# VHH binders against NAD-dependent protein deacetylase sir-2.4 (sir-2.4), part 6

Target 1, 292 residues: NAD-dependent protein deacetylase sir-2.4 (sir-2.4), of Caenorhabditis elegans (q95q89)
Amino acid sequence: MTSVYESLLSDYPDKGVIGKPEIRDTETEIIEKLRTLYNHFVQAKQTGKPIFVLIGAGVSTGSKLPDFRGKQGVWTLQAEGKHAEGVDFQVARPGVSHKSILALHKAGYIKTIITQNVDGLDRKVGIPVEDLIEVHGNLFLEVCQSCFSEYVREEIVMSVGLCPTGRNCEGNKRTGRSCRGKLRDATLDWDTEISLNHLDRIRKAWKQTSHLLCIGTSLEIIPMGSLPLDAKSKGIKTTTINYQETAHEKIVETAIHADVKLILYSLCNALGVNVDLGDDLPDEVPIPLKIS

## First folded at step 19 (VHH)

Design j3 (from z5 with E107A)
Fold by ESMFold2, last read:
Structure j3 (fold): chain B 292 residues (1-292), chain A 122 residues (1-122)
Amino acid sequence: as target 1 above (292 residues)
Amino acid sequence: QLQLVESGGGLVQAGGSLRLSCTASGPFYAMGWFRQGPGKEREFVAAISYSGGRTYYADSVKGRFTISRDNAKNTLYLQMNSLKSEDTAVYYCAADYIGFSDFTSPAEYDYWGKGTRVTVSS
């Protein structure tokens, strides 16, 4: 998180539970829990019901962005009168976790990916936009208020809350005439409602799922943070991957307290899924755990 | 188990007021009130999003009923004023964790209370 994003948000008193201590599972515990998750992925492939994936800021800590509610998180440090440190959003690049998620998507284990992050890294890693729901928006995105064309910028857009940016749409109407609609930012402020289109898309994907996988999120933000409650009522099992205890620790099937990139990369290895890491990673490639 | 519990129903004179409450077990994104008279389908009354930024009313109750919620208490309210005999019904609390574009459709809501009876007499 940069000081720019923090400074763009309105003042908001309820940030959920922050600053919980890290829990670190032993290697034996991790391997047992990873076997359980692996079995859900195998079953998802067999049944044709993909894993429903919810991503939080913990997926991007390997890209040198702080999370929100961890020990070095933006809200935790702010409550202590401090500022979070990390690389700027403009220079952040997808890491091992993002690459692993893309690989699982390409292999057909997950289809729709819901991210609470505004860092744009899920698009940058190559997840197709039709399979990605940036439920809280994207700091690099402007949207035409008239035709809804999306414009991906190299620099962050300097407003939040779906406000006009001062730029005009560069597209055309069906008639061939210039649209000239006004562009807005695409990032929610604290009290901005999630779009109805996003909610409908999420519900549709949610109805098709065999398993809920929550990655790097404390599950504090509504509505996405309540998904484990809905899952339990509907007999859908949940796995979380998060260093801190989440809001729903006691109701999920499996809570993995370990490094997100280690778990995802190990899962890919166990499934025989090739992860295209490329040459320019911001983080180190972990040695995968063996569960076979 | 029982995730929505309504209260506040009763007998009231025409022109009077009642306030219904619905206590939820968790933080539902969409919450609403529906009602059912004898031999009728459940009909939409009012609905509200988690932030309150989306509120909807049936035409028959606009200006007379006010929906609100207190998220700290996980409680939904319906303030019913200027009650008419045709408002006599069992009132049901409904909710959904994710939400949807059509808040007025009972088929969209996955969670329902058992209802509270409102009787408006002359």
Scores: ipSAE 0.790, ipTM 0.912, lowest interface PAE 0.7, mean pLDDT 89
Fold by OpenDDE, fold request of step 20:
Structure j3 (fold): chain B 292 residues (1-292), chain A 122 residues (1-122)
Amino acid sequence: as target 1 above (292 residues)
Amino acid sequence: QLQLVESGGGLVQAGGSLRLSCTASGPFYAMGWFRQGPGKEREFVAAISYSGGRTYYADSVKGRFTISRDNAKNTLYLQMNSLKSEDTAVYYCAADYIGFSDFTSPAEYDYWGKGTRVTVSS
């Protein structure tokens, strides 16, 4: 069966490089790389320049949502005439990875989080919206075209491309009058340009960053895929966490090829950051690696 | 490493045409052209987003200039038609990997070429 998201998108031939082999670092390699990342986090806190985080589908695999370009990814399998397996977006829950990112954010290591995921899990886990940039949108979000009020829905908004949904805004104007604006979906289609507001927010955050951390993304989609290039030019170090080789991997400081949740959870533990896992995790809690 | 390299400048008669190119070192989301004429400040000419879905032109060049790009070649173009003496300037390619809301502001662009000179004779 075609995923709901896939079915909503228009046909697009260039979905980036798909089907790259998964690479798995040894535990020893992971620990070494994690130490490097750990040091960046420590420095970030010391300097007051937070880690800039880019999130991809790899963060949500623990939530039983497929990635897009992995071996079992949506686009990869689509190219083979197959369908990726996963849970419905409506029932997906934040996993260990999401919880870890949230914990690191709360602890002050991370400030701005850019997510390429449209699954709404970043928001759902509790990341403040002022620090969250959903660059590709959110399947559960409607936005008023007049006052820009946001409505988080329980069910997926069954359109993409920033199209009107037929619903009206229930917000109030500054005058106290009802807005009555038209709502639109908040998810980009392939031909839909990224929000200018998002770009400005990204740039603002980018000026304050000490380190670029790309999690669970192949970095194939512009503009976010080019962040490592910009980082390199600006003397900002980059860490990637992804099973597959990412775009521009040769120029990043550290490329960790391991389970996202393992790395993030281990990092939290190493930093002494408590992760509130809750009681409704969709995935198993990994045993954190010791890096010291 | 040079991030942006302009080419295509030269001497052209008024009413003539010229095509500028800017070869980039990577896939910049926002790219644009700026120009600085003799005794003038640098001014916005045109800009384009990665997909080309967003294009911007200065009023002075609208209808005469066309900005385009070939992402496969990481190249930006400026087709300049109906050139005027007032178009005489050094033309600079500008780029930014992330992008921004104001494509007309030179301060937003992190990367700049060295420029190519365009001279329009009467």
Scores: ipSAE 0.904, ipTM 0.955, lowest interface PAE 0.5, mean pLDDT 94
Fold by OpenDDE, last read:
Structure j3 (fold): chain B 292 residues (1-292), chain A 122 residues (1-122)
Amino acid sequence: as target 1 above (292 residues)
Amino acid sequence: QLQLVESGGGLVQAGGSLRLSCTASGPFYAMGWFRQGPGKEREFVAAISYSGGRTYYADSVKGRFTISRDNAKNTLYLQMNSLKSEDTAVYYCAADYIGFSDFTSPAEYDYWGKGTRVTVSS
């Protein structure tokens, strides 16, 4: 069974490097790397320059959604004539990773979050939209083409490529008149350009960044995949959290090869940041690593 | 270690054609050409997004110049046709990893080449 998302996308031959082997650091290695990351967070708080966060599909694996380029990823398996396993996007819930990111945001360590995920979980967990940039879109979102009002739907919008959905805007214009604009989907297809507004927001946030943290992403998709290069040229250090080696492994300060939720949750605990886990977690809560 | 290297400049007669190239050290989302003529300020010429879905041209070069790129080679091109004496300038390659809404603003580009000289003789 193909994922709904996969079925909506057009055929595209160049999906980046897929099927890289998974690497797992030892606990000792993880602790050392976490100490380095921890120090960056402490420094960020002290200086008032937030951590810049880029999110990929690896963050949502705890929500039982497959990643794209991992060993069990959608594209990887597709290339093998197989289908990735996972839950329906409609029933997916934010996991420990999402909630940890939210907690760090609330604590003031991170400000702007860029997500490459279209699963809507970043928004669902409670990250404020003003600080969330969904660069590849959101499968649950419709946008008015006239007033740009956003509508979060309970069900997946069954189109991608910013196409009209047939529904009308129910918003009001500044004049008090009904907008009557036409709604479109909010998810990019392979040939759909990233929003100019998103680029500007990213640029603005990037100027205020103390550290680049890439979480659960293979960094294969431009422009976000090139952020480590830009960081290096600007003297910004980069940390990656992923099971797979990225193309930027040699240029980043720290490459953590471990479970995203373990790293994030451990980081929160080390910083004294409380994570509201709630009662409806899709994944198990890890035992946080002690880094002191 | 980041490099933008322009090539293809030279002397050409009015009405002639020239193709400029800019080789980049990596995949930049936004790339563009700027030029600075004698006694003039640097001005926007053309720009292109990563996929090529977005292209921009200065009014003075529309219909004559074509910007393109080969991402596999990390190379930017500028095909210049129907060249005029007014096109004489040092042409600079500009690039940015992230991108922005205003591709025509030189201030938005974080990376620049050293330039290649184009001279159009009357």
Scores: ipSAE 0.905, ipTM 0.955, lowest interface PAE 0.5, mean pLDDT 94
Fold by OpenDDE, last read:
Structure j3 (fold): chain B 292 residues (1-292), chain A 122 residues (1-122)
Amino acid sequence: as target 1 above (292 residues)
Amino acid sequence: QLQLVESGGGLVQAGGSLRLSCTASGPFYAMGWFRQGPGKEREFVAAISYSGGRTYYADSVKGRFTISRDNAKNTLYLQMNSLKSEDTAVYYCAADYIGFSDFTSPAEYDYWGKGTRVTVSS
């Protein structure tokens, strides 16, 4: 089954480095690295400077959505004439990773979350919109071109590239009159520039960060893929959580090569942060690692 | 090590052309050119986004200057045509990894080159 998202995108030859081998740290290595990350979170709370979080498709693999550049990723398999397996975006649910991130957000460790995912799960799990920047868009979102009202739809908006959808805004203007603006999709195509508003919001958050945490991302897409470089230049430490080596492996403080949900859930446990897992998890809850 | 290195400056006659280059150490989303003439403040010249989908020009150079970039080479260019004496300045390359809405503001750029001098003779 071809990913609906893939089918909506234009053809693009340069999809970044795909199919890198997976690296798996030993449990001992993971625990050591997790201790380092734990300390950053503790420090963040003490100083009042939150952790800056960038997330990619690896966060949603627990939701049974494929990543893009992993061994079983959409682009990787496409290059092999194969199709990635996954559930329909419409039925996907937030997993342990999403809920862990939410818990850390609620606990005040993280403030702004930048997501490269278009699956809408970050919003769905309950991350406040004011703290969520969907830099590549959201397949379930329509936006008014006049008043910028957002409409979350139950079904995927079947266009990308910020194209008109044919629907009108139901909002009101400042004057009290009906907006009647035209709605567009909210998802970027390959040739679509990132929102200037998003860039400003990212920069604002970046100025206040104590640590950069990149979760489940290959860091191949600019500008977000270059954050570790900026971090290094500014004396900000970086942690990555991914099975694959990134281009920034040598410059980050900690590269954790393990399951995203294991690391996040273990981190929550170590910090004494309760994760509300609910009753509709799409994935199994890992046994948290003990770091002490 | 992060660096921006400008090149291509020199002496040129009015009406002539010059091409500046800026080689960057990495992939910056926003890149631009600024200039500082004698006795003047640093001013915006041109800027470009990573994909090139966004370009900005100062009114004084619009139609004469063209900004472009080669991301494979991490290089920024400024083609300057129909040069005027008023274009005499030290030209600086500026860059930012993240980007911003106002490409014309020097305060938004976190990284700067050392500059290359352009002198236009009458």
Scores: ipSAE 0.905, ipTM 0.956, lowest interface PAE 0.5, mean pLDDT 94

Design j3 (from z5 with E107A)
Fold by ESMFold2, fold request of step 20:
Structure j3 (fold): chain B 292 residues (1-292), chain A 122 residues (1-122)
Amino acid sequence: as target 1 above (292 residues)
Amino acid sequence: QLQLVESGGGLVQAGGSLRLSCTASGPFYAMGWFRQGPGKEREFVAAISYSGGRTYYADSVKGRFTISRDNAKNTLYLQMNSLKSEDTAVYYCAADYIGFSDFTSPAEYDYWGKGTRVTVSS
């Protein structure tokens, strides 16, 4: 449950701007903006410089997980004295948006995917962990404090802040070396710094990119929320996909205010990228927009 | 476009104090101070992460200098106490939006101010 995750976090009053009204682009506006994004994807393929993707909670609303700052978001409703609606993190499944992102990755348009989400759905959909950076962690993950082996659990780990879970390491699968290290949770609390290893991986990938694509995020959380500022300074164009105005609305090239899954699925369709939807989908498949 | 602007440099007596400020154009994750003395290479002074959870000092300034930041104002500070003649240098503000594992390396920082001169008289 989203409220369970919120209950694990330390109190922190600065949640940024919440409860902004949703903006809905007209179909004509969406098609024009999608053409611009499409051109960046084509250029990325032609130049060999992949799209750099930053994901927020808005990617998972199709999996019936609320976002934080949207109209029905966890923090917005808390400010109104209400509780967010949604399913438990433990039963949430990847939706059309996650599957579309995976398809774009498989087709070679996207390499590095950075997620601010802790819901584990990017791993569950099949994005390779070597190309995935879970900057705020993963509620289903434990990590050995000694050898750094990762353990993906069926149930959420009921602590945050990189605290011991009470379980011991079963050894390093890659080296075969025995290890009796203690496992910790893998999810940041408000006062927990992003790991230096994650920061180094992000910097390396950032140097290789042609375009920043921010999906379902208000861009309020530092450092990832400041990427559009760095992009502007370095001549890298940014596209956002978010119903609400983001923190960087005035500086991005293209701000698409529409349903994330509609945009991503339509983009895949326009690029001729097959999306393997499967038969266990939590949301409806959109009718793709035709941009030609 | 100005990204980092230092201020607060000047002439100060040995044993005195001075406070440097650096106003940033945005919320940089990593911020730090470097200095270049007469005829010397640029050297690390202090650095701090956005939350302050990562704070680093050169050995030569530990216990005398304090780095801090006010994120509401996007401003970095260096409080310099017990100043010595060897602290005479141009002090540079440096920053990065993403961050890195080595906060002491000037090569890691993508953004630099033009510097502010500190002269310690003896």
Scores: ipSAE 0.801, ipTM 0.920, lowest interface PAE 0.6, mean pLDDT 89
Fold by ESMFold2, fold request of step 20:
Order: sequence, then structure tokens, then C-alpha cells
Structure j3 (fold): chain B 292 residues (1-292), chain A 122 residues (1-122)
Amino acid sequence: as target 1 above (292 residues)
Amino acid sequence: QLQLVESGGGLVQAGGSLRLSCTASGPFYAMGWFRQGPGKEREFVAAISYSGGRTYYADSVKGRFTISRDNAKNTLYLQMNSLKSEDTAVYYCAADYIGFSDFTSPAEYDYWGKGTRVTVSS
């Protein structure tokens, strides 16, 4: 439940900028901007330097989960004494956006995918964990503090901040004896630092990229929200896809203010990338825009 | 064009104190101080993460120097106490937007200031 996740977090006064109005690009503007993005994807494939993808809550709104800082976002409504609407995290399923991202990954345009989301949908859609960095964690994971085995749960783990859950590891040591390590949650609280392993993996992937693509994020949370600043200084162009203005609107090459799933699905169609939509889709498949 | 600007260097007597500041153009995740003495290679002094949850000191300065940051002002500080002649160096502010596991390695930091000179007299 969305309300449960909010209740697990400690108090933190700096939620960033919340409640910005939605912007809707005209179809002509979308097509022009999508052509620019398309060209970056073609170049990434030709040069072997993949697109670096940063995902925020806006990719999961099609899965009926609220974002955080939009008009109906969790932090926006919390500031008004209200609660965001949406389905329980436990029943949310990957939507068109997640499946489009997976398709672009399978086709070799994207390698490393970094998600700020804790909803577990990037794993559920089938992105290999080797190529996925859940920088803020995952509400469905417990991790053994001794052997580091991961346990994917059906239910939300009811703690955050990398704290013991009260359960023990069920694995065995190489000797054949029970590990009996203590399990912890895998989700950051406001003051919890991103793991050093995640930071190293991000840096390694960042060195190999030709383009930064930020999808469904306001870019308010450090360090991931500052990537466009680093990109600018290094001559790496950035595209954002977000209904609201992001924190870096004035410095990115292309800011697309449109439905995330429309943009991603249209991009896949333009690239000739087949999206396996499956049979458990929580949202409607958009009619793709024609760009070339 | 400068992303990191140091200040607060100067001449100080041994046993004295000095406070260095570094003003950053943006919210860097990792920030640190390095120094280069005459004829020496650049060496690590101290580093800090954005939240302050990760703080590191070179053994030679532990207990004498304190690193801190004010994220509202995008400013990094180094409070230097009980200064010794071997602390004489140009002090450089270093930063990175992403971060890394080894905060003590100068090769990890992509952004550098031009330095501020500290001279400790005997």
C-alpha cells in the first residue's frame, strides 16, 4: 500500500519542489523532440555507447501508482493533509512504459537502467539485475547481512533504512550448516546513503554512455537528480520525459512534456523494436506517433 | 566558469588554526580536500558525502581537522586546528556529482578548484 510506504519513512523537511503544473507539448513539438531522441538512440547503437537511463515514479503511473511531486503526488497531497490514490504496491504490475524500456534494453540501445523507484516493477518486468540499479532500494526485498542472499517477497517488507526485519537467512554456508544471518530490509530511508557498490556501478556505466535519458522524474534527489549537471559539463546531451518541469529544464537538450508511455512506445516503433506487451497489462497501449 | 572556489588560506603560526571554505556551483554528492606540499604529490586530507553520513580523514590529520558542509549554501569547510609545519600546502577542493567507493583517491574526483595556499610558520 502506498500509504504504508509513506508511514515507514522518517520525517524529512526537504521534499524538493512539489505540485508543479503539468505541461502538455503540442503533437508537433512532441514529434520534433522525439526525432532528436530517436537520433541519439540510432547513434548509441552505431557507436556501441548505450543510452544511460534514469527512471522515476512517472514510469509507474500507468501501473496505477502515484508519482511524488505532481498535482496528485504523494508529497504534494501530504502537504495538503491528503492521501494519494492508487493501487497497493503489492498488486501493481509492469505497464507499457516498463515493457518498452525492457524492449529497448533487449535490442541493445540501453544497458544500465537506474531506478529511483522502490516498487520492484523493473525487476518484475524482467530487466536483468546485473543491468538494474535500484538506487533507493526495493520494498519487496530482504537481504542477509552475512551472506548477502536476496529474498524477493510477495508482501512489502515493513521496514526501511536497511534495518533488521526480525527474520533469519534460510540459506546454508559452504560447510552445509545454516547461515542464520539476520535479514534486513533493502529500502533507503531519507538519511540512508546509497550503497558504495551502487555508486561504483553507476560511475562505470556513466563513463560509457552517449546520452542521458531521464524518464518520469523531477530530478530533485541527490545524487541522481544532479546527473544533468554532470552531463552538461562533459558534453553529454540529456533528454527528459516528464509532465512537469524538472529541476534542470534550462540545461537539458530536450525536455519532452508528454505521456511517458506514448513517447517510449512511439520510440520503439520508430526503431523497429518489438514490445512484448504480454497478457497482464494494467494500462492501455497507445497509438504510436509517426516520426520517420 | 569555476565550479569550485576555495578561500581562507594564508599564513599561520604552528599550533594555530585556520578555516578553509569551498563554494560549489551545484549540489555535489562527494566533496573533499586534497593538498600538495612543495615538491610533493597531491595527497588526501578529508572527504564527506552529501548527507555527511560518510566522512573520511587522512591519518595525519585525524583529531586536528574537521570537514563539514552546508548544503543550503553549497559550501564545504575544513577547520584546521593544531597546525604543523608539514601542513604547509596548497589545499584543493574536489568534488563529484555521482560518488564512488574510494573517497580518498584523487583520480575519482572529476571537479577541482584552483587551490588556496596555507603556510604554517615555525
Scores: ipSAE 0.798, ipTM 0.917, lowest interface PAE 0.7, mean pLDDT 90
Fold by OpenDDE, look of step 19:
Structure j3 (fold): chain B 292 residues (1-292), chain A 122 residues (1-122)
Amino acid sequence: as target 1 above (292 residues)
Amino acid sequence: QLQLVESGGGLVQAGGSLRLSCTASGPFYAMGWFRQGPGKEREFVAAISYSGGRTYYADSVKGRFTISRDNAKNTLYLQMNSLKSEDTAVYYCAADYIGFSDFTSPAEYDYWGKGTRVTVSS
């Protein structure tokens, strides 16, 4: 099955740099870089300033969803007249990466998570919505235009650009009455601006950040792609985890070129954070690296 | 290394036009123009989001000023037409990487240029 997400989007010529070669660090290199990241997490816990996390499509590759700009990414292959392979969004499940992020959040290392993914897996895995900012939206979400109630659907909402879906709101938690407002989709199109509310939430959280961790993202899309620049100017260190070189490779403290789930799971292990993997994992559990 | 550099200011007669530019060292989501006249506080003029989908203007400049940007050049513009003596001020470029809900608030912008002077004579 192939993703239908790209078919919902309007045509857009500038999708960032696509098809960059993959880089893979040696195990020795990974361990050294992971030690640096580990120390940031320890410090975050000690100081009470949490790690700020930005995640991209690389987090969901373990869920058998394609990334966008990788060698086998959606945009990369589209440029070649091909289609990326992956499971249907409706059947996708959180993987080791998602569950590791959740575990780190529960343990108090991570507070705010910005996701560029629209696959809904971040919410699905159990990250509290008050700490989750879905900046590009969620394919499974409808929002009431009157009371702003959110509805998570089992099936993908077949529109993007914050368009009316034709369904009505069924209730209002604020008033306890039926709202009957009109619902819209919650996914951005290329020309759709990020929610102002999301921007404010990001800024608020950003002020409390000890470290920026970018996971599985090419950092090509503004504004989130510019977070490392802002971090640098403010004296905040940045770690990236991605197989591809980013535009910010030279300005970040650590660029880890390895499997996202390996790094995250190893980090959890090193910190003594238990990851609840459950019994319905879509991917294999890696053997955590020892960093001591 | 981070810079915002304004240019295009100068002396112009009332009813005339000027075009200001602000060259940034990188891609800012939110960019705007503020101005400070003699004996006045800094005030909002115009602001624009990265895509240009959001634009804001002060009431005093609506219909006369146009804000735009070229993201390929990391440059912000302010086309000022039908200039008035009241438009005399130092004009400042402001920018923010993330953005915010209130584009009109100077306190929200993390980065500022040094300003360019605009003088409108009667």
Scores: ipSAE 0.899, ipTM 0.954, lowest interface PAE 0.5, mean pLDDT 94
Fold by OpenDDE, last read:
Structure j3 (fold): chain B 292 residues (1-292), chain A 122 residues (1-122)
Amino acid sequence: as target 1 above (292 residues)
Amino acid sequence: QLQLVESGGGLVQAGGSLRLSCTASGPFYAMGWFRQGPGKEREFVAAISYSGGRTYYADSVKGRFTISRDNAKNTLYLQMNSLKSEDTAVYYCAADYIGFSDFTSPAEYDYWGKGTRVTVSS
């Protein structure tokens, strides 16, 4: 149950603004906003400066995982003494949104993807790890403290905060000997600092960015929540895709209030990017909007 | 409009205390203090991450200076105790929205205040 992650986290009172009303743009509004976004993607391809992508829980709702701060979000309902509904993390599958992002990455429009999700779906869908920054960690990941090898497990690692898991590294040293280093979980707790390595990777990618695209995130968690502010100061335009209004609505170029999968799939269609949907989708494929 | 505004500087006697403040226009992940004394280059003083879990100090100020922040107020502080003549400088607030591994490097900070002058008299 999605409640497992919640149960692993320490108690923390400041979880950001929760329970904001959902906004839905009209189809006409969506098409207009999508045209603007489309143009940024075209320009990115032409200039060789990729789109910088930040994703949140809204990307995984199609995978039947609840978001955190929506009306039916984990934190929102928790505050009401209720539990959010969703599938177990172990059985969750990448949806249309994940596959669309992957397709755009493969097509060269997107290079670096920062995910705030710990569900492991970004990695699972096939995004290369060298281009993926899991800033809040991954519930399925163990990391060796000696050689820093990563192990993706089939089951959730039942700890957060970079704690030892009791398992040892199975990697081989250059000498051919087994590393046998101690493994730890890779998921942040509320009081766990973001990886310094991740920060450096983000900064490196940020210097080469043509456009900031924030997908399915409330932008409440620092530092990623402040990216639109940095973008604005540097003359980088920002697009958000979310049902809820963010704190940055007034400073972003485009705020799309619609279904994430609809927007992403429509964008792919408009760009002529084929999305490999496979045969095991957890969600319905939307009819792409025509923007021309 | 992006702003970093320092305050709290002034004249103080050696052995005295002073508290500097830096008010930011938003939530910066990395914030720090740098100083530039007369005839000297700008040097690192202290830095702090958003949660405060990471703090860094120059050796020359360890045990005497304390960096802290109030995120609700978007304000950075520097409590300076046991001040010395060598602490005389213009103190600058620096900030970065994303952060980095090297909090001591001025080149990493994208945003800077105008500075506040601290003078320690003997």
Scores: ipSAE 0.904, ipTM 0.955, lowest interface PAE 0.5, mean pLDDT 94

